# VH-VL binders against Probable carboxypeptidase X1 (CPXM1), part 2

Target 1, 162 residues: Probable carboxypeptidase X1 (CPXM1), of Homo sapiens (Human) (q96sm3r113to274)
Amino acid sequence: TGCPPLGLESLRVSDSRLEASSSQSFGLGPHRGRLNIQSGLEDGDLYDGAWCAEEQDADPWFQVDAGHPTRFSGVITQGRNSVWRYDWVTSYKVQFSNDSRTWWGSRNHSSGMDAVFPANSDPETPVLNLLPEPQVARFIRLLPQTWLQGGAPCLRAEILAC

## First folded at step 4 (VH-VL; framework fv_enfortumab)

Design p14 (from e09 with heavy chain Y104F)
Fold by ESMFold2-Fast, scan of step 4:
Structure p14 (fold): chain C 162 residues (1-162), chain A 119 residues (1-119), chain B 107 residues (1-107)
Amino acid sequence: as target 1 above (162 residues)
Amino acid sequence: EVQLVESGGGLVQPGGSLRLSCAASGFTFSRYSMNWVRQAPGKGLEWVSYISSSSSYIYYADSVKGRFTISRDNAKNSLSLQMNSLRDEDTAVYYCARWGYSGFRFDYWGQGTTVTVSS
Amino acid sequence: DIQMTQSPSSVSASVGDRVTITCRASQGISSYLAWYQQKPGKAPKFLIYAASSLQSGVPSRFSGSGSGTDFTLTISSLQPEDFATYYCQQANSFPRTFGGGTKVEIK
C-alpha cells in the first residue's frame, strides 16, 4: 500500500516542479518546502527552512508536479526550521489533478467530505498521513487549513508515490 | 553509502560516566533527526533518546531522563550521548540510528558499541 | 506510552514453512508501524514500514498487514537466511516503542 518517497528531500523532484499559491519571500518559496531542509546556508544565503505562504493568502496551497500520472499514497510534513520563529501547519487537505485545471480532493468515505489531515505540533518532528484511498494523478496539492496561532502556514514535505 | 559508526563503550562501575559518539557519513547529517537505541544482553530493543536535526527538540526514555544527555555537532557529522550515574540496568549494546525520510522507521543503524556497568 | 505486545515470543519452523508473527498496540496507531529483522551479533535492519510497505530489496515472501491495534508479519515460505528475531515498532508517537521480539528458530 505505501509507496517510496517521490523525491522532494532527495532533490529528485526539481525546483521547477514545485509551485505555491504565494510565498513570503524567495527564501521561503516552494523550493524550500522539502522535508528536512534547514535554515540558512553559508556564503550569505538568506533562505529559511520551509515554504511559507504570505499573510494575505486566504487559500494557500503547495503543489508538486510528478511529471506523469503517479500513484500518490501518503504525505509527510514538518514545520519551519528557523533560529528565530515557530511556524507549522496543524491541519491540511489534499487535492489531485491531471491537468492543473480540474482538481479533486482526498475524501473521507464515512462523511463524504474532504479529508482533513492532522499535521504538525512542533517544527521538526515529521508527521505521516497515509491517504485513505491512494490516487493516480500527475499533480498533488497540500492545502493548509489551520496553523500555529500567531504564526504563518509554513511546511516542509515529502510525498509517498509510485 | 550511508554509514554510522559508534565508539566510546566500555566497562564502568555503577555511578560512573561514559560518553558515546557516533560518526556519520554518506548523507547530509544536518538534515536528519538521530536516535540512540539500546539492547540489553538477551533482551529486546529499547529506544533511549532522540534529537532533531537542529537540536531544537530532544526527548528521552523515562529510564534515562536526568542521567543521559544527547547532543550533536552538525559541522563534524557527529552524535553524542553523555551517560552519567550509570546503573547495572544500563548494560547494553548502544546503537546510533537515523530516523528515515518518512518518519516511519529507523532506516540506518550503526554496528553498536557495548556498555557494561558492573561492580 | 504505547505498549507493543508481540506473539509468539519464539517459533520453531522449517525451510518452506509459512510463519506468522503478530503485534498488538495498546492504543490505536493507524498504520504507523514498522517491522525489523535482527540476526545474532548484528544491528537490526528494517523490512516493512507503514504496516504493509516493503523496503526495496526485501524479498516478496515478506508481507505486513493490519491497522489500528492489530498487525501481522508473514513470511510465506521461510528460507535459511530468515532465521532471526523480528521486532515491530510504533511510529505514531513519542516515546518510540518496540515489541518484545519474536525469535524464528530452525527445527
Scores: ipSAE 0.007, ipTM 0.492, lowest interface PAE 14.0, mean pLDDT 86

Design p16 (from e09 with light chain S31Y)
Fold by ESMFold2-Fast, scan of step 4:
Structure p16 (fold): chain C 162 residues (1-162), chain A 119 residues (1-119), chain B 107 residues (1-107)
Amino acid sequence: as target 1 above (162 residues)
Amino acid sequence: EVQLVESGGGLVQPGGSLRLSCAASGFTFSRYSMNWVRQAPGKGLEWVSYISSSSSYIYYADSVKGRFTISRDNAKNSLSLQMNSLRDEDTAVYYCARWGYSGYRFDYWGQGTTVTVSS
Amino acid sequence: DIQMTQSPSSVSASVGDRVTITCRASQGISYYLAWYQQKPGKAPKFLIYAASSLQSGVPSRFSGSGSGTDFTLTISSLQPEDFATYYCQQANSFPRTFGGGTKVEIK
């Protein structure tokens, strides 16, 4: 089984519930970090298909507010959809919070250390990571750890939750 | 360039059924979410239904839940709306509309097809 | 559902007039608001997105402002082709909801 998608791709989760540590531009803001969102051309090259952290952001994070206590079970990620360049996150960590102030990490059950999830290797193919132990919380954060050499931390995501 | 053309509207008795179609051209249809929006005579715009690019997510206005079914065929660049148990209140012009994520609006609309529910 | 309340429902104006239309959301929607223009017998055409961003090809006499719950569409100098019905629409969440419309009529 597993939990169904929370609603980033479907827009059930409103843009006001998506937040990030930084963004390169409005067109690469957290509201653009939805699974399967596409680069748009009606505004020139202003809007692209991903959330991208600012180049100098040393501690990037992408945050989803589920609005109430929610059982988080998995994460799906893609890289940036763009006609101009390649960017994708290659690994990330996951954190949870009930108040957006106090955070705890998803842990590897065998080592007891923070789980590091291998992520994307191309811009389009979705990669699913099931959490080792589902967590009940209101907020979930994705924290890019590594990304394409010479690129920026960019992603599109969906959260599996019930 | 971008075109959306609706068809299938007509006159139907209360309790009857109609199937609307929307033919898309000029863009990569499989990469966009699609919507139906309607407008009753002399009234405002009402969003009816949404379908994601992959058909994985589908939503309906409360007024049509359980009666209408949205679907798409990405190989044929077509969007459909199956309307069952039609009521007088469903009388409207039905528009096929594309959602533009880069601007968060319905960026292209079809010409509309008229549905009249009357005995 | 987020309710969009638009006012006035109609306004009579002359060419050259400044026309102001307001739209209020029942909940905060940040800047996720679009404005559409509809002429009789035609499909709507979008004018403004993200509350204040004017779409390419739309005349500069159109402007949008606001954030959160209160939004305004302004036409600084009304032209003959601007007589139409205008709708606001929230882009924040499902279901997508429209304002009731404002009909700009010839005086």
Scores: ipSAE 0.008, ipTM 0.581, lowest interface PAE 8.1, mean pLDDT 88

Design p19 (from e09 with light chain A50Y)
Fold by ESMFold2-Fast, scan of step 4:
Structure p19 (fold): chain C 162 residues (1-162), chain A 119 residues (1-119), chain B 107 residues (1-107)
Amino acid sequence: as target 1 above (162 residues)
Amino acid sequence: EVQLVESGGGLVQPGGSLRLSCAASGFTFSRYSMNWVRQAPGKGLEWVSYISSSSSYIYYADSVKGRFTISRDNAKNSLSLQMNSLRDEDTAVYYCARWGYSGYRFDYWGQGTTVTVSS
Amino acid sequence: DIQMTQSPSSVSASVGDRVTITCRASQGISSYLAWYQQKPGKAPKFLIYYASSLQSGVPSRFSGSGSGTDFTLTISSLQPEDFATYYCQQANSFPRTFGGGTKVEIK
């Protein structure tokens, strides 16, 4: 459904509203997981354009706090913008919460199982996934399931919400 | 090695305009976001404006929004602040400041240029 | 806007003293906080970033701690060159906001 961007790309969503299970470095922290953020074009261009989980993180997640109950309708992702290497998430799941403690997943309405969204195949092309059923919640998490072989789970994102 | 040098400050009447400039040297200017930070006489620091390395993101403090315009010329290693409709509360030393890597902090500052708006 | 409150506004101290300055954010800012030192008539210099990371070249007597809303800058043994005004700054969101400053004065 047709909700506008929440504000990761525009910086309307502040850095404190972005959290992750882990980060390789501060320069690859959740605040760098914003759609279209660039290595070599922004502050911290010695760091790349993406959030990247630590290589040993077995259950990576990227979290957005909308600050209040919000209707989430879609997710846009990109891979890592880098002058050094390639990394991108190839599939992910989505979870929601009202308290950041109790989570429920986006489900495939046909199977009743957690929806697995196919994601990126290159670092730059945005991939839009509309949620099968929009959810009202305060928090949304993206949970990388697979990523480029030999790489790390890295992404840039925007959330569609109203 | 890294240097930021401000110029363009002066005495102006309320409602007047001034253009501040900051000349950068000793680093690859086009790879850093830049800021203006001001300090009124005897007061603390106040952030004024931000411009990303490519000018894709520009932000202003509410107190100056609509009156001030930040810009940069990466070919000339220059940062500018066009100040219009000046008020007495804009009286301050204006610093050009570079936004550094990791941790997001102002890692280098210019010497400052003084703007005085007559009461 | 995120408001940054520093205490005390001033502190009188002697060389060798331990000085503690506190900074409080009006809402959570994780560890996105920096500390600056400013001497009279000069531009500020940064000391600490990401709440507790000491900048290379800054003396080890300076340390930062805290996360979320409450932060502290500590000078373990005050030196003559440390008499200055100190500012905290949140790097969490725009607008960027500074604390009101703490002037460390000679006793």
Scores: ipSAE 0.007, ipTM 0.524, lowest interface PAE 10.1, mean pLDDT 86

Design p20 (from e09 with heavy chain R105Y, light chain S53R)
Fold by ESMFold2-Fast, scan of step 4:
Structure p20 (fold): chain C 162 residues (1-162), chain A 119 residues (1-119), chain B 107 residues (1-107)
Amino acid sequence: as target 1 above (162 residues)
Amino acid sequence: EVQLVESGGGLVQPGGSLRLSCAASGFTFSRYSMNWVRQAPGKGLEWVSYISSSSSYIYYADSVKGRFTISRDNAKNSLSLQMNSLRDEDTAVYYCARWGYSGYYFDYWGQGTTVTVSS
Amino acid sequence: DIQMTQSPSSVSASVGDRVTITCRASQGISSYLAWYQQKPGKAPKFLIYAASRLQSGVPSRFSGSGSGTDFTLTISSLQPEDFATYYCQQANSFPRTFGGGTKVEIK
């Protein structure tokens, strides 16, 4: 069978294993970047359904620590679940690391350059991107490249791994 | 106003069964993960079971695994816990609790329903 | 499973006193910790989340601090309605686990 979900949606991956370059607020932190997570319902709620980088973050990234060497095969993303506004990432790159210090990117087979994955076009529909070549590493990062015009880089994700 | 109202508790013999229900109102039930948390007389809080908003993920505490079954009906805004093969140590107040903040904290609790398994 | 240890198990205090309750996690949980208040015969009430943030409607005399493994709940000037049992809860990993509780009693 295919590689199963790593465990962002199921909570198998703990919150301390999720990090990001920045977040707009605690309620939009990396722990909120789990596939199918839902927003709060009232104006007074402090949580929304996504991780969102802060406005001034020029190089946003969302990171998952698998805890041990893991074969990463795919990424599923959604936009922000919110009744108050629209935000979604439209393209991203993927990086890997064994030590969270030295990173290498997922490459395009033909060009040898970093692969750029087309992502979401609405807040809810999951978009699956299979990696061109599965990579064995402990850490995986998603690096938003483009997002909804007038919006912010926000996402929910799941990682497929064996 | 968010409300969770439990029912179905009572006195039961060891080996017996009970079905607990929780009626939810004041929020969009289908968007929240739900839990059962129990508290034995004079003791602390113990998480019992979890069900995701879509029922795709269901988990149980090791102490109840194989005996209890959690379920939900999003059309009726209801959560259920089917309790089989009850033991003395299952005696507790059972709370229906919402995972607010998208699965991090128990932000709203029902009043609880008491389950007593005969000594 | 992450184990949560609270101390003390009980404390006797008078109205106006400063009360401090501690919670220790068996492994690092960053700031993913909540505090709950439970009065006799009642359901727990959500007080503090993310270690230090007050839930809406909670009086400012309540404060939380800490990160990693060591956490503290402080009541700066105890009021009559604050006599209750307090529980910490980690939200870092599954299953979610609670501390054993600290009972704040009338001296």
Scores: ipSAE 0.007, ipTM 0.562, lowest interface PAE 9.1, mean pLDDT 87

Design p21 (from e09 with light chain Y32W)
Fold by ESMFold2-Fast, scan of step 4:
Structure p21 (fold): chain C 162 residues (1-162), chain A 119 residues (1-119), chain B 107 residues (1-107)
Amino acid sequence: as target 1 above (162 residues)
Amino acid sequence: EVQLVESGGGLVQPGGSLRLSCAASGFTFSRYSMNWVRQAPGKGLEWVSYISSSSSYIYYADSVKGRFTISRDNAKNSLSLQMNSLRDEDTAVYYCARWGYSGYRFDYWGQGTTVTVSS
Amino acid sequence: DIQMTQSPSSVSASVGDRVTITCRASQGISSWLAWYQQKPGKAPKFLIYAASSLQSGVPSRFSGSGSGTDFTLTISSLQPEDFATYYCQQANSFPRTFGGGTKVEIK
């Protein structure tokens, strides 16, 4: 607990280390899922301020490769920064992996079930979720569970890790 | 019209200090990460320092770490670089540069301000 | 750190020639590479981002290609105003690193 930001906002984590299950467009790809990233100011800009999964994606996920075994302690999320549309994730699950193929989830102590983290209620306010038990792994995934009615699963994120 | 205007350069003795400023206009300054990039006479471009839009994340080139401090004032649309313990190797033109919308290029640069550290 | 190796360091060419400049990253950077033009005594101007996306207002004779570790900037039909030094820059990781530059001299 209490680890510093991994480096999504600072760009210390390279775009090649960010993956997603799908993206609505290149301008809403995983490389746009960085905390505090901003949209273009003009209508029709291809770049907007979030990663957004395709509407048809039944199991969306946003993935970060830390490059080596890393202690993950928390997640910060925001919604989509956009002048023309509102979208934000309202809850998500977290998974970890050492090989990007075998995944295990963050769990709730009381129920023993996968932890479901309440997330955003507006596009801009950062929401911090500390993991119940920090995990050592190379990869971390955020799995949107619910999002704004009539919207799409879009987020910006930062990972707390050491 | 996006504009970045640097100031504060000059001649300084080794071990001295200078404060560079960059005045931004024509865009929402608080939305962009900012950088300082320098160029020694007749040499190539060298990235010096980065500050995120919120000032939460700050990075320095190893050559200046511990001597230079980057800061910004979003209310005043201003970027600064405090340079201490200057060495002759710090002699260069210093550019203020904006990181673009996707965060993947220096899309606007100032005219540069010259820092000369005498031997 | 990602090292950017740029070649050639200098090239002399005539108006109308095709000029090719290469840039190699020491590790994979996907398409996160930008190209800049710097004229003597001036600040750099960016020409191309995401390896191949041409900035609005930049002449179509400029083009970029490549992905991963190998990248190319091509200037077809070189013009007198293209006398400049060109730099590649990786946008993938910190620290941000530039190639050593290629000086294009018109004969």
Scores: ipSAE 0.007, ipTM 0.521, lowest interface PAE 10.6, mean pLDDT 86

Design p22 (from e09 with light chain F94Y)
Fold by ESMFold2-Fast, scan of step 4:
Structure p22 (fold): chain C 162 residues (1-162), chain A 119 residues (1-119), chain B 107 residues (1-107)
Amino acid sequence: as target 1 above (162 residues)
Amino acid sequence: EVQLVESGGGLVQPGGSLRLSCAASGFTFSRYSMNWVRQAPGKGLEWVSYISSSSSYIYYADSVKGRFTISRDNAKNSLSLQMNSLRDEDTAVYYCARWGYSGYRFDYWGQGTTVTVSS
Amino acid sequence: DIQMTQSPSSVSASVGDRVTITCRASQGISSYLAWYQQKPGKAPKFLIYAASSLQSGVPSRFSGSGSGTDFTLTISSLQPEDFATYYCQQANSYPRTFGGGTKVEIK
């Protein structure tokens, strides 16, 4: 809707501004949830192309701190970039906050219920979702609702904001 | 075994130009972002420039913006730094450094190449 | 830019001593901090990443701690090969910034 990328892919948004409810490992932490980030492997260590929540995490979320009040207009997601495993989120909800404590959800324009955005169906193809109503807030969260059966909630993202 | 080897350093006059190169081996170069970090004689470390694995994102320290250009050739496993309008303050050892994804550190460094800007 | 302040700028110590180096960030960097060791005439060698994770092959006498803005590097029992300059570096944002360095010298 006319707002440019916030800066997950470009690294304008620093790693400390990315948080998550949990992570499977350091190499799958929120700092790995950047659009177009690629998998890699060091001898004896694994880092992959996505943020992935822990298996035990019943309510996963991926959070971006824009640092100041920001108009959020859209979200782009991808699945996990990996040479030996595939995972992707198939639907998610979006929440906003000014203080990271009180949250409100993006709502469907016609129903007034929480908007559920259909997301990815493969690990690589970006899927854009424009928010029904752009929201001004400091923080934005993506809340995976469904993901690949037998897999984990993993994603890479970019936020459209101005 | 991971190796980074810098070359191209030397003595240049103020206002001159110099091109530094870094030859990488022992890893999949095209998967890593690369950086130049410098160190003036008797001083600390200063980050100079960053280039993403695909060359899509490039950043420079404010002190070198508009004068230095970072580039890479993934087919040749090579990183370059074109340095123009050199100043006395650019005198330093220049290191090629790899950024490690899993640990968020400069995990491998070359041995450095010395640039001296003097009349 | 995130400014990194190291203290002390130098410390004189003997073999067997415990040495502690402090690093403070001008803004929160979570655990995105690394420590490097540099010997004269050599390139830096990384020791610790993510504030407290020790690199494979680095002796266990080295340890890191802290989060947010305040960080420490500790050498529990200094050895002759540990006389060097140590640098902290924030991995939070660009530009990447280093502390001013701490020179560990023979007493």
Scores: ipSAE 0.008, ipTM 0.571, lowest interface PAE 8.8, mean pLDDT 88

Design p23 (from e09 with light chain F94W)
Fold by ESMFold2-Fast, scan of step 4:
Order: sequence, then structure tokens, then C-alpha cells
Structure p23 (fold): chain C 162 residues (1-162), chain A 119 residues (1-119), chain B 107 residues (1-107)
Amino acid sequence: as target 1 above (162 residues)
Amino acid sequence: EVQLVESGGGLVQPGGSLRLSCAASGFTFSRYSMNWVRQAPGKGLEWVSYISSSSSYIYYADSVKGRFTISRDNAKNSLSLQMNSLRDEDTAVYYCARWGYSGYRFDYWGQGTTVTVSS
Amino acid sequence: DIQMTQSPSSVSASVGDRVTITCRASQGISSYLAWYQQKPGKAPKFLIYAASSLQSGVPSRFSGSGSGTDFTLTISSLQPEDFATYYCQQANSWPRTFGGGTKVEIK
């Protein structure tokens, strides 16, 4: 035991527990935002290995419902796995909620401002960010702040929790 | 060459059940998502159900959700559709179709199997 | 669901005629549009993908154009084997949806 992966990659967290502010298409919906998920090249569909927000989404977010109060300790992200194009989030913020209505952000202890986590610089390499202070909550959201110029905010994720 | 052969169609009473099968050959079945598409007499094409290569993702048309179940057996190169609580509007030719990612299309189709729901 | 509207529903034409079929999506689908040909009693055959890319082996008299919401299939000089029903299909989102079909009949 420890603070293991919550279960996005293992599918322990069901598709119904993943939500997003928007999606470019069903094949790029939140259910595709799982760590190490691969594009469907040999699976014969226009779904790629990522969740991607619509280009016009001014405040994109990717949400995980842990189902009960859970201690969130870290986030792992990757970019979009695709044979067609490059997309990855370069920085994001994290928010938490117990009811999906009232949210509070992860804070940087030195500045007291919202923590901004540097994320990916390529499509495949996982980047781990440990939260400055683990939070107990039911829901966690990732809020892309910046992404590849000319691209869209796309990510794959895993959450570390216990 | 790629071949898809459907079977299991027939005449059934409203409320009855049928199981359709599709036998695949000529390609690595386990690497392709598969679909069922139907066509009512004199009508257009309607997508019915999808199953990904590993069965991790399954989708249904709203008209059949809760009544039809798609499944596959990669070891036997077979796709199936269990149809329960059949209605008159389910009367159609049912096609097994492969999704071709590079072409964004149903690239190979079987010849179809006819399902007739009537008294 | 994305609705695909085809027009006309049917057209009567003679060998050698230019035939144009249109397909309109209820929302933007970029170029994720395929065209199929279906002859009576047969399964559909794929003709065109990505709105304008012709499948190998399909005669060059067939062409596709368009992007976003408005798409066109053109047969530049109709041949006897082209009398069939044609369908467009969007590949942008689930569920995959087809147009209502356009029947090309001999005049």
C-alpha cells in the first residue's frame, strides 16, 4: 500500500467518473484522458490517446470523481498520443471539491498564490507533479493554463491518491 | 482477402430474441474495431453498435441501448450481437462492418443477414 | 447526434450526365466525411474518405469536395454501373451518422 495510482490507467476509475469542460469530439473525450492510453490507429476509429478541449474553450478543465473523500498527493500527465499531430499541455493548475460546486485550489506555499505546475514538453514522457500539500476531497480537476502554440489543450493523466 | 460473413438472422415475434454472428477472415481481427450497421427495407443506413479491438469501449445507438449487447471473441475471430426485446422497427438487414482508421470509414462490410420482426 | 442531410433524395439522369449530390452536417465535422455507393441487394462500398480522397480502384469520374458543414459528391460523366444509392457519413463523433441517401436512377 501507499499513495498509489487512483486508477485512470488501470480503468479502476470508470468512464462515468471522468468529466471535462468541453471535448473536440467523442473520440477525444475525458474517457480518453487516461495515462498511457494509445491512439486507435489499429482500432479503426478517430479517437486518439488524449482528452482534448475545444479550441474556443477559454477555461478548460479535466475532472476526476474519486467517489469518496480521498487524499490526493500527485498528478502525472502526458501529451496526446496521435499519428496525426502534436498537442500537449505545458502548464496546469489543480482544484479540489467535495460536492463539484465549491472548489479550492492547490497553493504554492512560498507565494501563497495558486500553484502552477510545469507539465509536458513532448507527447509521451510522463511528468510527475507532487502537490505541495496533499488535499482530502472527492473531486480533483486539472486546469490547463498553457499548451503547445498552435495546438489544443490535450492530456492524458493519472492521479496519485490514498 | 478480407471477408466478413454474418449469420443468425431470421423471423421472430415482437418481444423475442435473436443472436447475430459475424465470422472474420483475411486480416488480424484483434487489431480492428468492429461495428453493426442496419438498413430497414427501403430505408437508409443506421449505425447500431461499436466495439473496440480489445472490448474496452462499447457504444450503442439510443434506439437499441439496453436491449442489444455487442461482444467479440478475438481467439475465434468472431463478433456477435445479442438482440433482446425485439420490436417491429428492428426489422432490417444487419451488416457487420470494419472501421478503417486511416480512411475514417467502414472499409469492409459483410453481405448482411436479414432480421424480420413480425407475427 | 450530428444530423446529416442529403439532397436531392433522388435524381433521374442519363449516361454521360454530370451528377451532383450534396451533404450538410448539423455541426462542423472538419473533413471527417466519407461517401458510399450501394447497389440493390448489395452491401455499401466505400468510395471517398476525408471528404475528397478517392479510394484506389474507384473511377476518377467520382470526386468529393467540401469541409466543415457542406460537402459535395460529383460524378462527372455518369456510366451505367453508377446507378445506385449514395450515402455520406460523418466520422467526427459518436454516434456515426449517415445521410438519408440519394438514389441515382436511369432517366
Scores: ipSAE 0.006, ipTM 0.491, lowest interface PAE 11.7, mean pLDDT 86

Design p25 (from e09 with light chain A91S N92Y)
Fold by ESMFold2-Fast, scan of step 4:
Structure p25 (fold): chain C 162 residues (1-162), chain A 119 residues (1-119), chain B 107 residues (1-107)
Amino acid sequence: as target 1 above (162 residues)
Amino acid sequence: EVQLVESGGGLVQPGGSLRLSCAASGFTFSRYSMNWVRQAPGKGLEWVSYISSSSSYIYYADSVKGRFTISRDNAKNSLSLQMNSLRDEDTAVYYCARWGYSGYRFDYWGQGTTVTVSS
Amino acid sequence: DIQMTQSPSSVSASVGDRVTITCRASQGISSYLAWYQQKPGKAPKFLIYAASSLQSGVPSRFSGSGSGTDFTLTISSLQPEDFATYYCQQSYSFPRTFGGGTKVEIK
């Protein structure tokens, strides 16, 4: 892609810049939604490699604050890294904002409707989705639309930006 | 009610060995990672060793690496620490501590067992 | 290794005083910080986790704040039972490290 990773995997983006609509537990919070993060070394703490929304969350979202206007070009996602269960998002939408209160969606270039990106089908394989039209904004949100039957919306992500 | 009870502490000469045990009850021991944390007289807390619930991951503080061995027996709900080549600086109260489900903290601690390394 | 620097080493205070204890990490640890209270002859008891989340049953006069490298534990109105030694602990990486402790003593 034309833009490098923003820094979720590298920790260049601090945990304070990651937010979510909800989280099942602290160990599955937005700070755990980093690409290639592994399940915690503490089996009993129930922290796995992923952000996971609460089961009751009907409109889950995972948010990244780039800190300043940034050109977003792509998204990479993985499912939950866990030895105990399988969870992964199978499709998501993307939204952008300059102020975290007014949002606009990534659109399909041909149809003009919100783009729905096909995502993961296993916990580990990264899936890259290039945005149809790169957007300049400060904030980006991933909005899970569908996920593994009988599972929860869980993901790890990286953002491609310049 | 969650309980962790340490035993096996005592007086030993430098170069000697001791085996500490921690008996767990009141929770499903096989689902929790366990740790040993020590405290020298009048000093602060020092993490010593970690073992995952399955024993697949084991870590040690640099000060004890190669001398101490952590192990667990999930069928007996017990945690152990084999301490070899003991030194004066290993003198401390040794606590068995459970890692909690949320917030990444030691949520339950035993009462501690005292290890004194002295000639 | 992540070093945790805690200050002050001790503080003399009176009942009703506001006490603030500082903990500084040598590198960013996000909110992976817990606070513990230890009374003489007893095992530590955790008070706060995830930098600011108060454990159920801990009085509301205790609060935690901070993220990244700088953290504080505040006791808004010190009570007789609060005279103890307090420790911060990072859980961001291994080895797990504690601050040196702050002894809160009667003035």
Scores: ipSAE 0.007, ipTM 0.516, lowest interface PAE 10.0, mean pLDDT 87

Design p26 (from e09 with heavy chain R105Y, light chain N92K)
Fold by ESMFold2-Fast, scan of step 4:
Structure p26 (fold): chain C 162 residues (1-162), chain A 119 residues (1-119), chain B 107 residues (1-107)
Amino acid sequence: as target 1 above (162 residues)
Amino acid sequence: EVQLVESGGGLVQPGGSLRLSCAASGFTFSRYSMNWVRQAPGKGLEWVSYISSSSSYIYYADSVKGRFTISRDNAKNSLSLQMNSLRDEDTAVYYCARWGYSGYYFDYWGQGTTVTVSS
Amino acid sequence: DIQMTQSPSSVSASVGDRVTITCRASQGISSYLAWYQQKPGKAPKFLIYAASSLQSGVPSRFSGSGSGTDFTLTISSLQPEDFATYYCQQAKSFPRTFGGGTKVEIK
């Protein structure tokens, strides 16, 4: 049984609680990494429908601050919603922290190695990954491992938590 | 109205080169991703190449990768396809096509330009 | 790559007939499927998107259905201008791939 959505899509989680390692532009910043957010041709800064790391970012991450210790149980991801291009993350790892400085990863129990979650294969279809073992922490990070060839890591997300 | 007009096709010998062009009008060209799609005589449609609105993302079909180069000039509302090391298998009508509907579908197509690779 | 298989490769029918064309994906593509119409000597025309949504200006006799791996295009009452080849296209993954086409011949 999973926990309810934390609030990226509903805006319950404010923009100030979303951070990323980098972004291609303000219009593709972490505040745009919300599930079901749409491309906005009319927006002043040419907003698009995703968070996208810049092309030079070798270690991309997307971070959510839940504000207090929270039980994280799952992650939902989508690719980029855009009239200009396709981008989506095809696999990612998950990390947790209580202080945003010391991180631990979601592990695969059989191998003892970091769990690698298969993600999207198109821009719009949501893909749910339940964590093998729910974790209690304040912060959660998604770390793109692979993405569409020739593109950049871009995603929209929702976190399941209680 | 949206219009896409291809040019540059012709007869070329194997190993030769051709440059195709597509002139766009009736929409804000710089805001749309563009594609080349080809169709061999009596055969179906095959996607060839994609270029994003800003040229930051470029993709090719495996069959043409390393031989074809897609480019665009947003100031001139034009799309190009440089085709090198042409093979008999590249004989086709080449269509310029726009991506609409969140980039999922080819919503507008040009009339096509014919490329024939033959000795 | 996702392979798209269309059947039949050709069909002949009389004006007023119901025509059904099938498209099958080699793996699940949800509803990310489009249909295109290509008349002899012309470029393809966008007909249906998201498996069942008609593009603006497309006659209501055209309809699409299906999800997952099996999809159908139906022309409820064939007209002379419907003489064409129809192609399905999946948009779930890269690269975008097309079916082999179904030629509709009016008797």
Scores: ipSAE 0.009, ipTM 0.484, lowest interface PAE 11.4, mean pLDDT 87

